# Designs tried in a protein design chat: VH-VL binders against Vitellogenin-1 (vit-1). Part 27

Target 1, 170 residues: Vitellogenin-1 (vit-1), of Caenorhabditis elegans (p55155r1310to1479)
Amino acid sequence: SVCKVQKNQIRTFDDVLYNTPLTTCYSLIAKDCSEEPTFAVLSKKTEKNSEEMIIKVIRGEQEIVAQLQNEEIRVKVDGKKILSEDYSAHQIERLGESDIVIELPEGEVRFDGYTIKTQLPSYSRKNQLCGLCGNNDDESTNEFYTSDNTETKDIEEFHRSYLLKNEECE
Below, E stands for the ipSAE of ESMFold2; O stands for the ipSAE of OpenDDE; V2 stands for 0.75 times the mean of E and O plus 0.25 times the DockQ between their complexes.

## First folded at step 13 (VH-VL; framework fv_cosibelimab)

Design q4 (from p3 with light chain Q35H; at its last look DockQ between E and O 0.88; V2 from the best seeds 0.00; counts 0 for: pae E 2.1 > 2)
Fold by ESMFold2, look of step 13:
Structure q4 (fold): chain C 170 residues (1-170), chain A 119 residues (1-119), chain B 112 residues (1-112)
Amino acid sequence: as target 1 above (170 residues)
Amino acid sequence: EVQLVQSGAEVKKPGSSVKVSCKASGGYFSIYVISWVRQAPGQGLEWMGVIRPIFGKANYAQKFQGRVTITADESTSTAYMELSSLRSEDTAVYYCARSPNYRTAFDYWGQGTLVTVSS
Amino acid sequence: NFMLTQPHSVSESPGKTVTISCTRSSGSIASDYVHWYQQRPGSAPTTVIYEDNERPSGVPDRFSGSIDSSSNSASLTISGLKTEDEADYYCQSYDYSNHGWVFGGGTKLTVL
């Protein structure tokens, strides 16, 4: 199963497509919402009028932040910039000048500055995922569970529930 | 600017519990790391436990395991620390502190909450 | 589990240099960063050195940090000592095996 975020749209793990106008505040893209969470994937726009994104992956006690800078991907691990030669020590693979893969406990996230692809096995974490990518329950009917696990038909309510609170951004 | 505001001072009897709150404002809450640290009168800083609110599960110092509960409420940007079975030795100032991740220093501290346990 | 041991107190005259040590009991002091906090009476701590030797903005350059692998210790050095430097100082490091933070016992700095 793959969730894709690009151009203000999300295609969920269960292949549901909808508009998600991301902002300059972080939104929760996908998270392990089990009793023992192991990862979270978050993203925000670099600027209101840009399709460029910043990705944040929290993986256990490690935090990985990536974005395009000067047309190449720049990666910080726990707030420190790392060079591409050190990527493998942090379970990150460079696929090209502006394209990386970040390992997750049971999957991966691919990011190129404009597109986020989160890939998880369909058999793992079933019904224990949350975020804008849905719950990965292998059903296409009504993927819209808000952050408090309430079913809704209102896409704006769904989107707002995963927007992280911060008064310093949009 | 980031600010951590804690609940007010409390006076408690031995054997009771206390719950101290720590409300964050001016920045993100859920993706940061929140620790609780106490300081008995005339003593040093003692780390009690930590939570990253987005994950919701806390880790505790061995000394406090079984007596302390740390929780977080993402909707109100508030962390809580509850200490049970209070004793006179638990008289201390209790601080919450924030760090962006597990490798960086605590960048913001609450003002502290005095908890006095007296019989 | 490891402990961070600091001297109980240190004293020095204005204008002189003082060094406060922070010795790790097991494992290498270099296995993760050491941070240093200053605490004045009645106040919450504030960071004076982070990540071994980095200085936050607003902290005077007479504060410095270092790591000595041979003694398995970190040090906070304050040169050009001023009366305003009188405070308690704590070192801190993260313990990956226990998933938590460890503070040193604290050092009371008296400026004579």
Scores: ipSAE 0.546, ipTM 0.833, lowest interface PAE 2.1, mean pLDDT 88
Fold by OpenDDE, look of step 13:
Structure q4 (fold): chain C 170 residues (1-170), chain A 119 residues (1-119), chain B 112 residues (1-112)
Amino acid sequence: as target 1 above (170 residues)
Amino acid sequence: EVQLVQSGAEVKKPGSSVKVSCKASGGYFSIYVISWVRQAPGQGLEWMGVIRPIFGKANYAQKFQGRVTITADESTSTAYMELSSLRSEDTAVYYCARSPNYRTAFDYWGQGTLVTVSS
Amino acid sequence: NFMLTQPHSVSESPGKTVTISCTRSSGSIASDYVHWYQQRPGSAPTTVIYEDNERPSGVPDRFSGSIDSSSNSASLTISGLKTEDEADYYCQSYDYSNHGWVFGGGTKLTVL
């Protein structure tokens, strides 16, 4: 199962395509919402009128932040910049200068500054995910559950429920 | 500006429980970690536990394991620390503190909550 | 698990340099970052050094941090000591075993 975020458009794990503009505040793209959460993928725009994004991947007690700078993806682990030569030690793979793969407990996140692809095995976390990528329950007819597990047909309400509150961003 | 505002002072009997709140404002809450640290009168800082609200998972110091419960409400940006089976030795100022992640320093602190345990 | 040991107190005259040590009991001091906090009476702690030797905005360059692997210790150095520096200082390091933190016992700095 693959979720793709690009150009204010999201294709969920259940292959539902919809439009939702990200903001300069972090939105929850995908999260393990099981009883034992293992990861969360968040993203925000670098600027209000830009399609460039910053991603934050939380896996266990570790935090990975990646963004494009000078046509190269820069990565911080737990707030510290790491060199590309050390990516493997953090389960990160560099694909060229502007593409990285961040390993998840199950699956991976691919990022090139403008596109986020979250890939999970077909058996992984069925009906246990939440976020803008959906719940991954193999059903396309009930795709939009808010963070409080309420079904909605309002995409704005759906997104708002996964928008992290911060008065310093918009 | 980021602020952590804690609930008011408490006076408790031995054997009872206390629940202290810590409300965050001015920044992200869910993706940071909130720790609880106490300080007995005239003593040093003692870490009690930590929670990452986005996961709702808390880790505790061994000393308090089984007696302390740390929770977080993302909807209200509030963290809680409940300490049970109170004893006189639990008399202290209790602080909540924020850290961007598990390896960074505590960048913001609550004002502290005095908990007094006495018969 | 490990402990961080600090001297109970240090004292020095204004304008002088003082160093506060923080020794780790087990594991390498360099395996995790050491942070330093200042606490004035009646106040919550504030960060003066983070990640071994980084200074937050607003902290004067009189404050510096270092790591000594040979002694398995970290040090907070305050040069050009001022009366306002009188406070308790605590070192802190991350404990991977329980995904928490360990504080030193604290050092009371008196400016004579």
Scores: ipSAE 0.897, ipTM 0.950, lowest interface PAE 0.6, mean pLDDT 95
ESMFold2 (binder alone), look of step 13: mean pLDDT 93; pTM 0.944

Design q5 (from p3 with heavy chain A105P; at its last fold request DockQ between E and O 0.85; V2 from the best seeds 0.79)
Fold by OpenDDE, fold request of step 15:
Structure q5 (fold): chain C 170 residues (1-170), chain A 119 residues (1-119), chain B 112 residues (1-112)
Amino acid sequence: as target 1 above (170 residues)
Amino acid sequence: EVQLVQSGAEVKKPGSSVKVSCKASGGYFSIYVISWVRQAPGQGLEWMGVIRPIFGKANYAQKFQGRVTITADESTSTAYMELSSLRSEDTAVYYCARSPNYRTPFDYWGQGTLVTVSS
Amino acid sequence: NFMLTQPHSVSESPGKTVTISCTRSSGSIASDYVQWYQQRPGSAPTTVIYEDNERPSGVPDRFSGSIDSSSNSASLTISGLKTEDEADYYCQSYDYSNHGWVFGGGTKLTVL
């Protein structure tokens, strides 16, 4: 299953395409919402009118932040800048100059500054995910469940429920 | 501006429990981590545990394992520390402190909560 | 598991330089970053040094941190000592075993 975030559009794990512009505040793209959470993928725009994004990947107790700087993806692990030569030690792979792959406990996140692809095995976390990418339940007719697990047809309400509160960027 | 506001002072009997709250404002809550640190009168700082609200998972110092419970409510941006089976030695000022992640130092502190355990 | 050991107290006159040590009992002091916190009476601690030698905004450059692998210790150095520097100082380092923190015992700095 693949969820794709690009150009203010999201294609969910269940292959539903919808428009939802990100903001300069972090939104929850995908999260393991099982009883034993293993990962979360968050993203925000670098600027209000930009399509460029910053991603934050939380896996276990580790935090990975990636963003495009000077046409190169820069990565911080737990707040520390890491060199590309050390990516492998952190289960991160560099693909070219502006593309990285961050390994998840199951699957991976691919990021090039403008596109986020969260890829999970077909068997992984079915109906156990939440966030803007949906719940991954193989059902496309009931795709939008808010963070409190309430179904909605209002995309703005759906997104708002996964928008992280922050007075500094609202 | 980021602020951590803790609940008020507590006076407890030995054997009882205390639950201290820490409300965060001005920044992200879910993706940051909240640690609890205590300081007995005239003593040093002692780390108790930490929670990452987005997962609700807490880690504890071995000394307090089984006796302390740290929780978080994302809807109210509030972290809690509950300490049970209180002893006189638990008399201390309890602080919550925020960090961007588990390995990043504390950047903001609560004002502290005095918990007095006395018979 | 490790401990961080600090001197109980240090004292120096205004304008002078003082150094507070923080020695790790096991494992390398350089294996993870060391932080330093300042605590004035009746107040919560505040960060004066993070990541061994970085200063937060608002902390004067009179404060500096260093690591000495040979002695397995970190040091907080305060130059041009001022009366307002009188406080307790704590070193801190990450504990990978529980994803938590270890504090030093604290050092009382008295400005004479």
Scores: ipSAE 0.918, ipTM 0.956, lowest interface PAE 0.5, mean pLDDT 96
Fold by ESMFold2, look of step 13:
Structure q5 (fold): chain C 170 residues (1-170), chain A 119 residues (1-119), chain B 112 residues (1-112)
Amino acid sequence: as target 1 above (170 residues)
Amino acid sequence: EVQLVQSGAEVKKPGSSVKVSCKASGGYFSIYVISWVRQAPGQGLEWMGVIRPIFGKANYAQKFQGRVTITADESTSTAYMELSSLRSEDTAVYYCARSPNYRTPFDYWGQGTLVTVSS
Amino acid sequence: NFMLTQPHSVSESPGKTVTISCTRSSGSIASDYVQWYQQRPGSAPTTVIYEDNERPSGVPDRFSGSIDSSSNSASLTISGLKTEDEADYYCQSYDYSNHGWVFGGGTKLTVL
């Protein structure tokens, strides 16, 4: 299954489409919410009115941050800029279309500066995922689960629950 | 503008427990890495353990395994360190410290919390 | 676990150069980054070197770090010593196999 984030829209793992404008604060896109989390995918906009995003992938003890700068994908691993020839050493693949693919324990994330595609096996981590991409429970209803696992029909409440608290962004 | 503010000094008896808080402000909390480090009077720095609040899992130095519990509350942006079965040797200043990830140095430190263990 | 061993104290005159060593007990010093912290009495530590030899903004270039694989050690070198350099210095590295940070025992630098 695939979750797609583009142009302030999200199509969840359960094929639910909704509008949720990202901000310049990080939001949780998808996370392993099992007892021993292995990954988290977060994103924010580069600027309030931009469709361009910054992605952060936390994978075990490794942090990968990527964004498009001057029409080129720039990647930092644990705060250190890495060159494309070193991507494979960090389970990152550069595609010729300015896309990168970041490997996850059971799937991958594709990113090109404007679109985030998180792909997991359809049977993987059922009901153990959380974030704006939903919990992958094979339900395509209008009900959402907030970060405290409360059902809501309010998209703004759902989105706010996955917005990371920070006093310096909006 | 990042600030880590710790709870105040404590005096404890041997055999009891202490819980020190570390409240973060001025930046992100849950995606950062929070360590606890102590320093006995006139002695060196000793790393005790670490947590990344978004995952909620802590790792501990072997010396403290079984006596220390590190937790985080994302809703209040506060990390906690609890040390049990206190001994006089646990008298120290306890610091919390933040890193953006596991590879960078601690970029911000709390002010320290003096814990005195005395009968 | 590996340990990082530092001399207990070093001293040197103003204007001179001092080197503080940090020897790793097992595994290679070169396989993990080494950081150096300065601590003045009554204050929390501050970083003076990270990633073996990099300086944070505001740290003067008379502070330098190096790695010597043959002795399995890292070094902090302070040239042009000033009285304000008098402090305790700690090396530090991350131990991936034990998922934790390791500090050296600390070195008291006295500027005579």
Scores: ipSAE 0.642, ipTM 0.834, lowest interface PAE 1.4, mean pLDDT 88
ESMFold2 (binder alone), look of step 13: mean pLDDT 91; pTM 0.909
OpenDDE, look of step 13: ipSAE 0.906; ipTM 0.952
ESMFold2, fold request of step 15: ipSAE 0.575, 0.612, 0.581; ipTM 0.826, 0.823, 0.822
ESMFold2 (binder alone), fold request of step 15: mean pLDDT 92, 92, 92; pTM 0.924, 0.920, 0.918
OpenDDE, fold request of step 15: ipSAE 0.918, 0.918; ipTM 0.956, 0.956

## First folded at step 14 (VH-VL; framework fv_cosibelimab)

Design s1 (from q5 with heavy chain P100E; at its last look DockQ between E and O 0.72; V2 from the best seeds 0.79)
Fold by OpenDDE, look of step 14:
Parts: sequence; C-alpha cells; structure tokens
Structure s1 (fold): chain C 170 residues (1-170), chain A 119 residues (1-119), chain B 112 residues (1-112)
Amino acid sequence: as target 1 above (170 residues)
Amino acid sequence: EVQLVQSGAEVKKPGSSVKVSCKASGGYFSIYVISWVRQAPGQGLEWMGVIRPIFGKANYAQKFQGRVTITADESTSTAYMELSSLRSEDTAVYYCARSENYRTPFDYWGQGTLVTVSS
Amino acid sequence: NFMLTQPHSVSESPGKTVTISCTRSSGSIASDYVQWYQQRPGSAPTTVIYEDNERPSGVPDRFSGSIDSSSNSASLTISGLKTEDEADYYCQSYDYSNHGWVFGGGTKLTVL
C-alpha cells in the first residue's frame, strides 16, 4: 500500500485521490493508530506559497526531520544534523542528491522535497492507520475518518482534524 | 509564545497519591515531548520521566518505575504526572519541561508545583 | 547508567572567570551532547548552554561550554562574572538506555 502526497494532492493507501493543500503547520500524513503506535509521518510546507515540504518522521523514540537545502536533502536525527555517510546507521538511504528513503518498522517513507511516498507492506496495519492517508482498510468508500474516528464527507474538516495546532504557523 | 502552566501546590499524606498537571500553550504539543523533573528542598534536579503525546507512550527513570504514571491529553494540550505511595522523601517541587524530542534540551519549563508529603 | 558529578560550590569575584566541571562516571562524555541549566532561587531552570557549547538566544557570550575527553568531563565557563550570575548550575546528558536524562548534582555559584 502506498500513500502519495504531492502538489497539494493526496492519494491515500486505499487509492483515493483528493485535494488538500498543506499549510506551514504540520499535518499528520500517516500514523500507526494501533494500540502500540510505531510511527508517524508529518509534513508542512516550507513557505505558504511553495510546494516544497518538510517532513517529520517519528519512528519509535527517534525523530527524523528532512528538508531540501541547496538542492540537497538535509536530515536531522533527534535534532542533530547527520552526514550522508552516516545515513545507513540511521536506516536512511540516499538516492541521488535530492531523494531519501527512511525506513519504518514496516515499510518506508520516500522524500524528495516535493513528494512524500509512504509505503507499507500489503499486510501491514490494515485498518490501523490514521491521518490524511486514510485508515488503510482496503475500502475506498469510507476514506475520511477524522482524528476522533468520525467519518466525514467534508475534506476540510477531515484535514483540520489532522492539522497540528500552532499559533505561530500560517 | 510557548508556556507551560502547572497545577497548584499539594499537601499529601504518606501512602497517598498526587497528580500534577501541565498545560501547554503557544506551540506544538503532540509531537513534542514533556518531561517531569523534581527537586527536593535544597537538592538538585532529578529526571523522572518523559512522554510523547502523539503516541501516549512514556518512559520512566528506573527509580520511579511502578510508582509514577505520566499521561497526556492532546485535546487539552495537558500532560499529567501521578506519583503514588507517597513518602516524605517525595516532598519536592515538580517541574514539567518541554523538548522537541527525546534528545533535545528542555526549552520551556513550567513554574513548578510544590508537593508536600507529611503526616 | 552513569552519573554526572559537579562541585558543590564555586565562588569568584565580579569580573573574574569561573569554571564549573561536570564529570561523567561511565561512558564517554563526548558520546552525547551536554546541556547546562541556570537556576536562580525560587525559579525554574533555564538553558544557558546546549549541545556542549551552543548558547540560546538571550544568553550572553560570557557563557561558554567545552568538552574534555581526557578527563571525561564537560565544563561551563563564565567570564566577566556578574552578580546576576549567582545561581545554581546543572549539567545534563542524555541517557539512551531509558531515553531520559541525567543531571549533575548542581553547583552553587556565589559571586563575592
């Protein structure tokens, strides 16, 4: 199952395409919403009128932040800048200058500054996910569950429920 | 501006429990972490535990494992620390502190909550 | 597990330079960053040094941090000591085993 975020569009794990512009505040892209959460993928725009994104991947107790700087993806692990030569030690792979893969407990997150692909095995976390990528229940007709697990047909309400509150961001 | 506001002073008897709250405002709550640190009168700082609200998972100092419970409510941006089986030695000012993640320094502190344990 | 050991107290006259040490009992002091906190009476601690030698905004450059691997210790140095610097200072380092923190015992700095 793959969820793709690009150009203010999201294709969910259940292959539903919808428009949802991100903001300069973090939105929850995908999260393990099981009883024992293992990962969360968040993203925000670098600037209000830009399609460039910053991602934050929470992997257990670790935090990985990645963004494009000078046409190269820069990565911080737990707030510390890491060199590309050390990516493997953190289960991160560099694909060229502007593409990285961050391993999840199951699956991976691919990021190039403008596109986020969250890929999980077909058997992984069925009906156990939440966020803008949906619940991954193999059903496309009930895709939009808010953070409080309420079904909605309002995309704005859906997105708002996964928008992290921060008075400092636009 | 980020602020952490804690609940008021508590007076407790030995053997009882105390629950201190820490309400965050002005920034992200869910993806940051909240630590609890206490300080006995005239003593140093002692880390007790930490929680990442987005997961609801807490880690504890070994000294307090089994006796302390740290929780968080994302809807109210409030973290809680409950300490049970209170002893006189638990008399201290208890602080909550925020960090971006588990390994970044504490950037904001609550004002502290005095918990007095006496018979 | 490890401990961080600080001197109980240090004192110095205004305008002088004082150094507070923080020695790690096991593992390398350089294996992770050291932070320093200042605590004035009746107040919560505030960060004066993070990542060994970085200063938060608002902290004067009189404050500096260093690491000495040979002695397995970190040091907080305060130059041009001012009366307002009188406070307790705590070093801190990350404990990967429990994803928590270890504080030093604290050092009371008295400005004479």
Scores: ipSAE 0.906, ipTM 0.953, lowest interface PAE 0.5, mean pLDDT 95
Fold by ESMFold2, look of step 14:
Structure s1 (fold): chain C 170 residues (1-170), chain A 119 residues (1-119), chain B 112 residues (1-112)
Amino acid sequence: as target 1 above (170 residues)
Amino acid sequence: EVQLVQSGAEVKKPGSSVKVSCKASGGYFSIYVISWVRQAPGQGLEWMGVIRPIFGKANYAQKFQGRVTITADESTSTAYMELSSLRSEDTAVYYCARSENYRTPFDYWGQGTLVTVSS
Amino acid sequence: NFMLTQPHSVSESPGKTVTISCTRSSGSIASDYVQWYQQRPGSAPTTVIYEDNERPSGVPDRFSGSIDSSSNSASLTISGLKTEDEADYYCQSYDYSNHGWVFGGGTKLTVL
């Protein structure tokens, strides 16, 4: 199962496509919502009306933030810039100047500044995932459960429920 | 402009419990790390436990395991610490503190909440 | 599971230099960052050194931090001592085995 975020569109783990623009505030893309959470994937736009994103991956007690800067992916681990020679020590692989893969406990996240692909095994965490990528339940109908697990047909309500509150961004 | 505002002082009897709140403002809440730290009169700082609100699960210092409960409410940007089976030696100022992640310092502290346990 | 040991108190005159040690009881002091906090009476602590030797914005450059692996200790050094530096100082490090933080016992700095 793959969730793709690109150009204000999301294709969920259950292959549902919808338009939902990210903002300059972090939104929850995908998260382990079990009783023992292991990861969260978040993203925001670099600027209003930009297609360029910043990704934050929280993996246990480690935090990885990545974005394009000067046409190269720039990575911070726990707030510290690291060079590509150090990526493997943090379970990160550089596939090209603008592509990285960040390992998850049972999957991975690929990011190039414009596209986020979150890949999890089909059997992994069924019905225990949450976020804008949906719950990975193999159903393409009624995919929109808000952060309080309430079903909605309102895409804006769905998106707003996964927008992280911050008084200093829009 | 980040602020942590805690609930007011409490006077408690031995054997009771206390719940202290910590309201965050001026930034994100859910993705940060919130710790509780206490300081008995004339004593040093003692770490009690931590929560990262986006995950909702707390971890506790062994000394407090079984007596302390730390929770967070993302909708109100508020963390809570509840300490049960209070003893006179639990008299202390209780602080909440924020760090950006597990490797960064506690850069924002609440004002502290005095909890006094006496007959 | 380790302890951080600090001297109970240190004293020095204005304009002089003082060093506060922070010794780790087991495992390497270099296995994680050491943070340093200042606490004035009646106030919450504030950060004066993070990541072993970095200063937050607004902390004077007369505050410095260092690590000595051979003595398994960290040090906070305050030069050009001022009466406003009179406070309690705590070191802190993360304990990966217990998934929590350890504070040193604290050092009372008196400026005579």
Scores: ipSAE 0.719, ipTM 0.889, lowest interface PAE 1.3, mean pLDDT 89
ESMFold2 (binder alone), look of step 14: mean pLDDT 92; pTM 0.938

Design s2 (from s1 with light chain Y96R; at its last fold request DockQ between E and O 0.77; V2 from the best seeds 0.84)
Fold by ESMFold2, fold request of step 15:
Structure s2 (fold): chain C 170 residues (1-170), chain A 119 residues (1-119), chain B 112 residues (1-112)
Amino acid sequence: as target 1 above (170 residues)
Amino acid sequence: EVQLVQSGAEVKKPGSSVKVSCKASGGYFSIYVISWVRQAPGQGLEWMGVIRPIFGKANYAQKFQGRVTITADESTSTAYMELSSLRSEDTAVYYCARSENYRTPFDYWGQGTLVTVSS
Amino acid sequence: NFMLTQPHSVSESPGKTVTISCTRSSGSIASDYVQWYQQRPGSAPTTVIYEDNERPSGVPDRFSGSIDSSSNSASLTISGLKTEDEADYYCQSYDRSNHGWVFGGGTKLTVL
């Protein structure tokens, strides 16, 4: 199963499609919400009116931040810029000039500056995921679960619950 | 403006517990890393444990394993440290500190909370 | 896990240079970044060197950090010593095996 974030649209792991523009504050795209969390995927826009995104992948005690800069993907691991020849040492694969794959414990995230594709095996983390990509419960209803696991049909409430609190961004 | 504001000083009896709060403001909370560090009078800094609120799981220094509990409440941007079975040698200033990730320095510190353990 | 060993105290006259060592007991000092903190009496620590040799904004360039793999140690060097530099200094590094941080024992710098 695949969750796709592009422009102002998200298609969840459960194949639910909705419009929700990201902001310049990080939003939780997908997270392992089990009792032993292993990863989180977050994203924000580079600027309010841009379709370019910054992705943050927290993988255990390591964090990977990537964004498109000057038509080339730029990657930081734990705050340090990593050159493309070092990507493999960090379980990152370069597929083209601006397209990378970041390995997850049981899946992967593909990112090119404009599109985030989070791919997880269908057999893993079922009903143990949370975020804007949904909980992967194999239900394609228009019902959503907020960050406190409250059911809602209000897309704005759902989106807002996964927006990370920060007084310095919009 | 990033701030970490801790709860006030406490006087405790041996055998009791103390819970110190650390309220964060002026930035993200959930994706950063919050550590607790103590300092007995006239002594050095001693790391006690850590939590990354987005994952909610804490890790503890072996010395404190079984006596310390570190938690975080993302809705209030507040971390907590609870130390149980207090002894007189637990008298110290307790700090919370934030780092951006596990490789960066503790770039923001709370003001410290004096915990005095005495009869 | 490992320990970080610092001298208990150092002293030096204003205008001189001091070096505070931080020796790692096992594993390489270069395995993880070394951070350095300054703590004045009654205050929380503040970062003076991060990532081995970088200075935060506002820290004078007379503060510098270095790593010496041959002695398995890090050093904090303060040149042009001023009386305001009188403080306790701590090195710190992350211990990946124990998922936590280690502080050195601290060094009291006295400026006479």
Scores: ipSAE 0.792, ipTM 0.906, lowest interface PAE 0.9, mean pLDDT 90
Fold by OpenDDE, fold request of step 15:
Structure s2 (fold): chain C 170 residues (1-170), chain A 119 residues (1-119), chain B 112 residues (1-112)
Amino acid sequence: as target 1 above (170 residues)
Amino acid sequence: EVQLVQSGAEVKKPGSSVKVSCKASGGYFSIYVISWVRQAPGQGLEWMGVIRPIFGKANYAQKFQGRVTITADESTSTAYMELSSLRSEDTAVYYCARSENYRTPFDYWGQGTLVTVSS
Amino acid sequence: NFMLTQPHSVSESPGKTVTISCTRSSGSIASDYVQWYQQRPGSAPTTVIYEDNERPSGVPDRFSGSIDSSSNSASLTISGLKTEDEADYYCQSYDRSNHGWVFGGGTKLTVL
């Protein structure tokens, strides 16, 4: 299943489309919400009025940050800039001229500076995935669970629960 | 501005436990990491462990494994360090420190918490 | 696992240059970035060097860091020594075995 984030719209893993503008503060796109979390995908806008995105992928103890700079995707691993020639050493792949692929334990994150595609297998168990991309349980009728695992029909409440706030967000 | 504010000084008996808190304000909390470092009187800095709040997973120095527990509460932006089976050698100032990730330097420190273990 | 060894103390007169070494016992010193922290009495440590040779904002250019792979050591150099530089200095390096950190034993710098 694939979750797509683009142009203030999210298509969840369970193929539910809804509008939710991201902000200049990180929002949790998808996270392993099991007892032993293995990854988290976060994203924010570079600017309030821009469709350009920054992604942060936490993979185990590793942090990967990618953003578009001068029409090229720049990648940092654990705060260190890495060159494209070294992507493979970090399980990152350049796809074409504009896309990067970051491997996840059971999937991948594709990013071109504007669109975030997270690919994961469908989960049979509950509470394995959370975030703006939904729970990925093959059920489109129960798509919006907040970070505290409460079902809601309020998209703003849903997003707020996955918004990482700081002084810039307040 | 980011600030780390720790709980106050503690006086404990040998064999007891102590739990020190570190409340963060400003910036992100969940996606950063909080380390705990202690310093015995007149001694050097000793790294104890680290937690990434978003996962709630902590890693520890071997010396403290089984005796230290580091936790975090994202709702209150507070990290905790609990040290059990206290002994006189645990008398030290305990610091929390923030880093962007596991491999970036400590950019902010708490003010320190003195824990005194005495009979 | 590895240790970082520093001299216990160094001393020098104002205006002079001092160098504090930090030797790694195993593994390459260049495999991970080295940080240096300054700690004045009664205060928490502050970063003076990160990523081997980078200075945080507010740290004067009198402070510099270097790596010597041949001796498997890092060095903190303070030129134009000032009385305010009197402090304890600690080197730090990442420990991949536990995703944590190792500190050097610390060096007490006395300005004569």
Scores: ipSAE 0.922, ipTM 0.958, lowest interface PAE 0.5, mean pLDDT 95
ESMFold2, look of step 14: ipSAE 0.771; ipTM 0.904
ESMFold2 (binder alone), look of step 14: mean pLDDT 92; pTM 0.938
OpenDDE, look of step 14: ipSAE 0.908; ipTM 0.953
ESMFold2, fold request of step 15: ipSAE 0.766, 0.740; ipTM 0.900, 0.896
ESMFold2 (binder alone), fold request of step 15: mean pLDDT 93, 93, 93; pTM 0.941, 0.942, 0.943
OpenDDE, fold request of step 15: ipSAE 0.919, 0.920; ipTM 0.957, 0.958

